# Ledger of designs, part 12: miniprotein binders against b1l550

Target 1, 279 residues: b1l550
Amino acid sequence: MRLPEELLERARDIHSEAPSHRIKLDRVGSFGLKVPVEFKGFLLLAEADVWVSLPEGRRGVDLSRQVEAIYELSNPPKDPFSLCREAAISLLEKLNYADSSGVSIRFDAPLQDGESLKYYGVEISSIASDEIINKIRVEILGMTACPCTAELIRAYKSSEIAATHTQRSLGILEVSTKAEHPDPDKLASIIERAMSSPLRTYTKRPDEGGLVIRSLSNARLAEDVVREMIHLFLEEFGHLPEDTHILAAVRSMESVHMHDIYAERSFSLDEIRKEISSH

## First folded at step 13 (miniprotein)

Design oc12
Fold by OpenDDE base, fold request of step 14:
Order: sequence, then structure tokens, then C-alpha cells
Structure oc12 (fold): chain B 279 residues (1-279), chain A 89 residues (1-89)
Amino acid sequence: as target 1 above (279 residues)
Amino acid sequence: SEFTVEAEINGVRITITVEVDGKEIRITVEIEKDGRRIRFMYVITDPEKLEKILEEIERIIKMFGADPEEVKRLIEEARRLAEEILERL
């Protein structure tokens, strides 16, 4: 049932009214939208959040315009990174009372693994004001082998390749920059290369054996993984603005414990370069 | 090498600055409309991405109500100047 339009003309615009309390809000928007995106030839249904700031003198945000802004840009489906940036700017332009806007998009990214697929988690955002800040978080699972147990077993059995416990480890790279979002596949590759070995969706027996041997030959602490991630990141993305902020982290689901081992480092490119140069 | 292209289209002032340092291309865009300014940038290390970024910038400028044909000409000028610099390196 649609209400008669004549009745709507008599209705107050509640959103434009003065609020009972003159307080600015940082974010008001629609969360949990589903938007189509195109990524490496895949059509994906991503989750999106859209928001704007609300000035102290306005009671509410026109939420319909926020939803329209992102869906207009989502047809036809495009890459999620361009969508994120364009939608954030569009929100700011369409909602003239806002001094800031933001968009967040979440999806699982397909990654080719031989003839099969694996995946990594992606969360991107773009925050618009007088400047645009883009953020990407990539999460991918790898495998670590413990060097401490390996050393103990080596000492005990005098083996060239010592057995050790292995586990799945979640690697995380989060990058916030004034540049465009860094390439997610490159970020995922950095994380995988920092691990003892990548995970495989499908293994044949010889491949499985080889994967395990590779992990044993490249045994790494959680701390080693984070340091390697940072090193590889600097090699690949050292060209980003100096004020670019990075979080490198790993959560190792240790197979000999019920708890996880976690390590992280947060830094700017300027900060970490100064640190490394001081040694 | 650095250049700047500027235009005022339908009350929208656009400034695009392109800096080329070897294989690195830095593009800074400033859009001013009704006393508001937005600044954003791109840093590309693959020249093949230049076209895709310029297309995005074109779409963004159009969202401010700038005439599409004038925006297209501005982007084409930026493209031409960027390509000329890249060919000389």
C-alpha cells in the first residue's frame, strides 16, 4: 500500500528538523548492504557500509540518498576499489550538509591455486573530507613450522630435516594511505611468502609431502613471519607516501596449545625507514 | 618531471598535477566547488594503470556536475602530457 502523495506533502521533513540536542555525529549510515563487484573476472556479492557525518543542526541523514549513491555506481558492477573511492566522494557531494563521508566494502577474494581456488579476506574503506584516505585489510591463511621444536629434535636425532609441529597461521596486512588502495593480490602474496609455506586447497600425495618438507625447511616463529612481512612490504610498496600507515600481524593457531600466538607491528613508512637506518 | 593541468567547468575548479619519477607516476587531483575542496592522489608504478586511473578521475569530476565533454578534454590533455613525459624517459 502506497500512502497518497497528497498526505506526504503535509508531512514534516523529520531529517531536516533541529535536533533536541545540538551535537554533531561522526557517522550515520546504512550498514550491511549487499553490492555486486567485479574482481579479476569474478562477479562477487560484497557487503558494504555507507555513512556520512551529521552536523549539529540537523536531526537526521537522508539514508535513501546514501543507498542510491552506492547502487548507482555499482551498475554495471566494477572493481570494489574504484567503487569504494567513487562512492565516498559521491556521498560527500550528494549530501551537502556532511563534512565527511565513508564507505567500507568486505568480500572474499578468489586466488588461483593451481587448478583450484583458495581465497583471502578483504576489507577496504575510503574516508572522504577535504582529503581522501584509503584503507585496505588483507587476511590470508598460511602454514608455519616451529623452529624451536625442530632444533630440539635435530639435537636429539641428528637429522638434517627435523620434524616439528606445524599449524595454520592467519597473516594480516592493513594499509592506510592517501594513495589508492594497494594491490590486494600483492599484499596476499607478501603474507604467503612470509609464512613457512602457503596452504593448498587441493594436494596430490607428492605435492603434500613437498609442501610439508618446504615448511620444515623454512621454519619460522610468529615473530619471524611479521618481520618478513614488513621486509617484503617495504620492497614492494616502499613507493607509497611516507605518512602511509601499516599494520603487519600474524595469529598462529599453535597445534600444541589450545591458544593462539599473536605478533604485530604498527608503523608509518617514515617511522620504519628511520628505525631500520639507525642500525 | 612535473606538469599541472587546470580547468574551471560549470563552477567546478579542477587541478590535476602529474609527477613522473622513473616508473613512478604520482597524480594529485584537487576539486573545488561552492567553497569546498577535495584532494586525492594516486601513486602508480605501472604505466599501464595510467589509463584506468584517468578514467576514474574523469568519473569523479563528472559527479560534481562538470560538463562531460569539457572533462573529457581535460583528461585527454593530462593523458597526452603524461605520455609525452613517459616516452622521453
Scores: ipSAE 0.751, ipTM 0.916, lowest interface PAE 0.7, mean pLDDT 92
Fold by ESMFold2, fold request of step 14:
Structure oc12 (fold): chain B 279 residues (1-279), chain A 89 residues (1-89)
Amino acid sequence: as target 1 above (279 residues)
Amino acid sequence: SEFTVEAEINGVRITITVEVDGKEIRITVEIEKDGRRIRFMYVITDPEKLEKILEEIERIIKMFGADPEEVKRLIEEARRLAEEILERL
C-alpha cells in the first residue's frame, strides 16, 4: 500500500528533529546490502555496509539516501574499489550534516588455478571526512610444512628425503592507507609466495606428489611466513605513504595439534624502514 | 616534475596536483563546496592506471554538482599535462 503524499504536509519530519538526548553517534547506517561488482572480468555479488556520523543535534539519518548513494553508483556494476571510494564521498555530499562516512565491501575473489578457479577473501573499506582512509584485508589459504619435524626426521632417518607434517595455513594482509586500495591479487600473491606451497582446487596423482615435494623443499615456520610476507610487501608497495599501516599474520591449522599457531606483526611504513635501516 | 590545475565550477572549487618522480605518480585532489573540504590521493607506479584514476576523479567532482562538460575539460587538461611530463622522462 502506498500512502497519500499529502500526508507529508501534516506529518513531522522525525529525522530532522533534535533527539531527547543530545549525544552524537559515530556510525549510523545500513548494513548487509547486496551490491553487484565487477572484478577481473567476473560479475560478483558483494555485501556492503554504509554509514555516516550523526551530530548531537539531529535525531535520525536519512537512511533511504544512504542506500541510494551506493546503489546509484553500482549500476552498471563496476570495480568494488572505485565503488567503495566513490560511495563514501557520495554519502558526505548527500548527507551534509555528517562529518564522516564509511563504506565497506566484502566478496570472494576468484583466482585462476590451472583449469579451474579458487577463491580468497577480500574486504575493503573507505572512511571519508576531511580525508579518505582506504583499507583492504586479504585472506588466502596456503600450505606450510614444518621445518622442525623435517629436521628431526632427517637426523634420525637414513634417507635424504625429508618428511614432516603439512597443514593449511591462512595468510592475512591488511593495509590501511591514504592512497587508493592496493590490488588484492598482488596481496594474495605475496601471501602465497610466502607459504611452503599453494593450495589447489584439485590435482592428478603426479601433480599432487609434486605439490607435496615442493612444500617439503620449502619448509617454513609461521614466523618465517610472516617475515617473508613483510619482505615481499615492501618490495611491491614500499611507495605508499609513510603513514600507511600494515598487518601481516598467519593462522596455521597445525595437523599434529588440536589448536592453531598464530603469528602477527603490525607496522607503519616509516616504522619498518627505521627498524630495517638500524641493521 | 609536477603541476597543479585549479578550477571553480558551479561553486565547486577543485585542485588537482600531479607529481611524477621517476616511476611514481602521485595525484592529490582537493574539492571544496559550501565550506566542506575533502582531500584524497592516489599513488601509482603503473602509468596505465592513470586513465582509470582520472575517470574516477571526474565522477567524484560531478557528484558535487559541477557542470559535467567543464569537469571533462578540466580532467582532459590534467591528462594532457601529465602525459607531457611522462614523455620527458
Scores: ipSAE 0.713, ipTM 0.909, lowest interface PAE 1.4, mean pLDDT 90
Fold by OpenDDE base, look of step 13:
Structure oc12 (fold): chain B 279 residues (1-279), chain A 89 residues (1-89)
Amino acid sequence: as target 1 above (279 residues)
Amino acid sequence: SEFTVEAEINGVRITITVEVDGKEIRITVEIEKDGRRIRFMYVITDPEKLEKILEEIERIIKMFGADPEEVKRLIEEARRLAEEILERL
């Protein structure tokens, strides 16, 4: 049942009323929207959050207008990065009472793995005010092999390739920049290269054996992984603005412990360059 | 090498600055409308991405209610100047 339009004209605009308490809100919006995006030739259904700030003198946000803004830009489907940036700007323009806006888009990104597909997690965001800040978080699973146990076993059995425990590890790169979102495939590649070996969706017996041997031959602590991620990031993305902020992290689901090992470093490009140059 | 293109279209002031330093292309866009300013930036190392970025900038400027044909002309000017710089490298 659709209410007659004439009745809508008589209704108070509740959103434009003064609130009972004059307090600014940082984020008001719709969370858990589903929007189509095009990524690397795939049409994906992404989850999206859209929001704006609300001034102290306004009771509510025009939520319908927020939803319209992102869906207008989502047809036809486009890359999620341009969608995110454009939608954040569109929200700010359409909702003129807001001093800031934001969009977040989440999806699993397909990654080619021989004849099969693997994936990594992506969350992209754009926050618009007097400037735009773009954020991307990439999460991908890899494998680590413990160098400590390998050394113990080597000492015991005198083997060139020492057995050691291996585990699945989650690598995380989060980048916040005034530039456009960094290439997520490159970020995922950095994470995989920083680990002992990548994971494979499909392995034949020779390939599986080779993958494990590679891991054993490239044993790394969680700390080694994070440091390697940072090193590789600087090589690939050193052209980003100096105020670009990075979180590099790994969560190792240790196979010999009931708990996970976690390591991280948060830094700006300027900060980390100064640190490295001091050595 | 750096250039700036500027226009005021339907009360929307647009400034596009392109800086080329070796393999790096930095594009900064400023849009001013009704006393509000927004700035955003691109940093690319692949000249082939320039067209896609310019298309995005064009779409963004149009969202502010700027005349599409005038925006198109502004983008074409920016493209031409960027290509001229890239050809000299």
Scores: ipSAE 0.769, ipTM 0.920, lowest interface PAE 0.7, mean pLDDT 92
Fold by OpenDDE base, fold request of step 14:
Structure oc12 (fold): chain B 279 residues (1-279), chain A 89 residues (1-89)
Amino acid sequence: as target 1 above (279 residues)
Amino acid sequence: SEFTVEAEINGVRITITVEVDGKEIRITVEIEKDGRRIRFMYVITDPEKLEKILEEIERIIKMFGADPEEVKRLIEEARRLAEEILERL
């Protein structure tokens, strides 16, 4: 049911009133929106959050205008990265009382795996004020093989390829930059290449055996994976601004334990370059 | 190599700076309206992406109420100057 629009003449504009307490809010918005996006030829329904700051003298945000801003830009569906940046800017322009805005978009990205599909998780954001900061988080599963157990079994059995425990490991790259969002497929590729082997959505028995043997022959600690991710990231994305911040992490779901092994490094590009050059 | 294009369109001041260093292109956009300023940047290593970025910048500038035809002319000037630099490299 829609109420008559003429009621607006009789009703107070609650949002524009002075609040009972004059306090600025950092974020006010709509969370859990569903927006269509186009990514690599796929139409996806992504989850989105939109927000702005609220000045101390205003009671509420025009939430409808926030929702309109992102949906106007979502038709026709476009890439989620341009949508994120454009929507963040549009929010500041449309809501002139705000000094900052933000947009976050989350989806599973399709990735070709032979004749099938696998995926990786994507969360992007853009925060706008006097400047725009873009953030991307990519998460993809791979496989690791433990080199420590492999070495023990090698020593015991004198095997060329030693058995060891293998597990799924979640690799994470999070990048915050003043440039545009880095290519998510490249980030996912870096993570996969840093592990013992990738995962396969579809495998036959001979292929499965080969995948396991590859993993055993390329056994890596969680620490090795993170260091390799950083190395590969610098090769691919060394052109980003020096103040670009990176989190490289891995969560190994160890098959011999009830708990996970976790390793991370947080750094800026300028910091890590100085560290490496000092050796 | 670096160049800057500037315009004031309907009270919106726009500055686009393009820096080319080898294969790297850095584009910085500054928009000023009603005493507010916003700055954002692109860094590309593939010249083929230049057109897509310029199209995005054009859309963004139009959001501030700048005349579409004048914005189009500004973007075309930036494109032309960028291409001239890339051809010399």
Scores: ipSAE 0.684, ipTM 0.894, lowest interface PAE 0.8, mean pLDDT 92
Fold by ESMFold2, look of step 13:
Structure oc12 (fold): chain B 279 residues (1-279), chain A 89 residues (1-89)
Amino acid sequence: as target 1 above (279 residues)
Amino acid sequence: SEFTVEAEINGVRITITVEVDGKEIRITVEIEKDGRRIRFMYVITDPEKLEKILEEIERIIKMFGADPEEVKRLIEEARRLAEEILERL
């Protein structure tokens, strides 16, 4: 049972009061919501955060309106990118005291992997104010092979036999733009192509041999993986607004070391173009 | 090639600007209601994505309380003009 509606006449509206300490808050909201999304034919359970700014003169936010905004749009399930952008705008419209709103959505994206599936990490966000900023982060595992060890083995044996250590590496692309979110599959593809070889969920021995041979033929330093990511990104997404910001990174879980190797570069599109044209 | 459609529907002012340059389609939407303005953008290279984007824009405009049938007509006008330009390519 629910409480009688007549009680609304007697109760104070706590949220609309002034607070004891008149301090603006940047993000007030509900975090860790579970929302269904439809991604490329898959129904996934994603995790979402929603928030708005709170002016110094308002004591609290209407949290039920925040949750309502995203749940209404998530039923029936739809693609997470539309959900993210639409929910951010809906929050700003529904909560007229806020200067800004934000939504983030996280899920594991399936990819076809031969006869099976593998996954990669996706986190998107949309921040709405007088404009909308859309951000996407993609993380995917691949395989890297060390070129330094490969060269030492070649020189030692003076032979055509290629050998080196291989390891799993995590590639990261983060994009912040005024345009709609980039396709995460294209970002994942860029990361995998920059690596020595993709990782497979499951292989039989002939396929496993092929992956190893490919990785040995594409031995790369972590630094060069990042450079290749940037090159491939510019080919695919150079059309985005000039003030688009990108972070490209790789963390290599070195099989012969006790520690990881990490390389990273952040830039705007206009910045990187000037850098390239200067050489 | 470029066009702009404008409307005011139930106190909601909408401006949709579409720019087509070869493969690149840029759509900028501005919505104004009660002195508050929000502007957002799409930049696509695949014209097959245009329909889904226009449907998203329609849903967003309706959130501001604009009459659904008038919004639908505005979106259909934008679609017609965009498709006309794209047919020349």
Scores: ipSAE 0.691, ipTM 0.903, lowest interface PAE 1.4, mean pLDDT 87

Design oc12
Fold by ESMFold2, fold request of step 14:
Structure oc12 (fold): chain B 279 residues (1-279), chain A 89 residues (1-89)
Amino acid sequence: as target 1 above (279 residues)
Amino acid sequence: SEFTVEAEINGVRITITVEVDGKEIRITVEIEKDGRRIRFMYVITDPEKLEKILEEIERIIKMFGADPEEVKRLIEEARRLAEEILERL
């Protein structure tokens, strides 16, 4: 049922009134929206949140216009990064009383794995005010092989072959920058290359054996994985603005322990350059 | 090398600055309408990405109510100047 539009002329505009308590709100929005996106040839159903700031003198947000902002831009489906940035700006333009806006988009990114696919987690956001801050978080699983056990086994028999335990490790890169979002495939690649070996969707026994041997030849501590992630990140993305902020982390599900281990480092590009050059 | 393209279209002031330094291309966009100013940037090392970035910038400027045909001409001017600089390198 649709009510007569002429009622709009007679009803009070409640959300444009002043509130009983004049208190600014930082984030007022719609969360858990389903939006279609196109990522590298795949059509995906992503989850999105949209919000704006609300000044002390305005009672409510025009929530339908807020939702409209992202859905207008998502039809036809397009690149999630452009959608994220454009929707954040659109929110500020459509809701002129707000001094800031934000959009976040989450999806599982497909990644080619031989003749099959695997996937990794992506969450992006754009926060707009007088500037735009873009953030991307990538999470992908890889394999690590413990060098400590490998060394003990080598020393025990004076063996040339270092047997050790292997496990899944979750690698995390999070980047916050004034520049456009970094390519998530490149971030995922950095994480996988920092580990002892990538995980595969499928291997036959000879390929599985090769993968394990590769991981043993490239045994790494969780701490060394984080350091390698930072090194590789700087090679690929050192051109980003100097105030770009990065979090690099690994959570390793150690197969011989009842608990995980975790290593992390956060830094800005200017901070890490000073650290490396300072000796 | 560096250039700036400026325009005012239907009360929307637009400034696009393109800086080329070695392998890096930096594009800074400033849009001002009714006292609100927003600035955003792109930093790329692959010139092939320039077309898609300019298309995004065009869409963003249009959101502010600028005449689509005039915005298109502004973006084409920016593209031409950027390509001219890249051809010299």
Scores: ipSAE 0.712, ipTM 0.909, lowest interface PAE 1.4, mean pLDDT 89

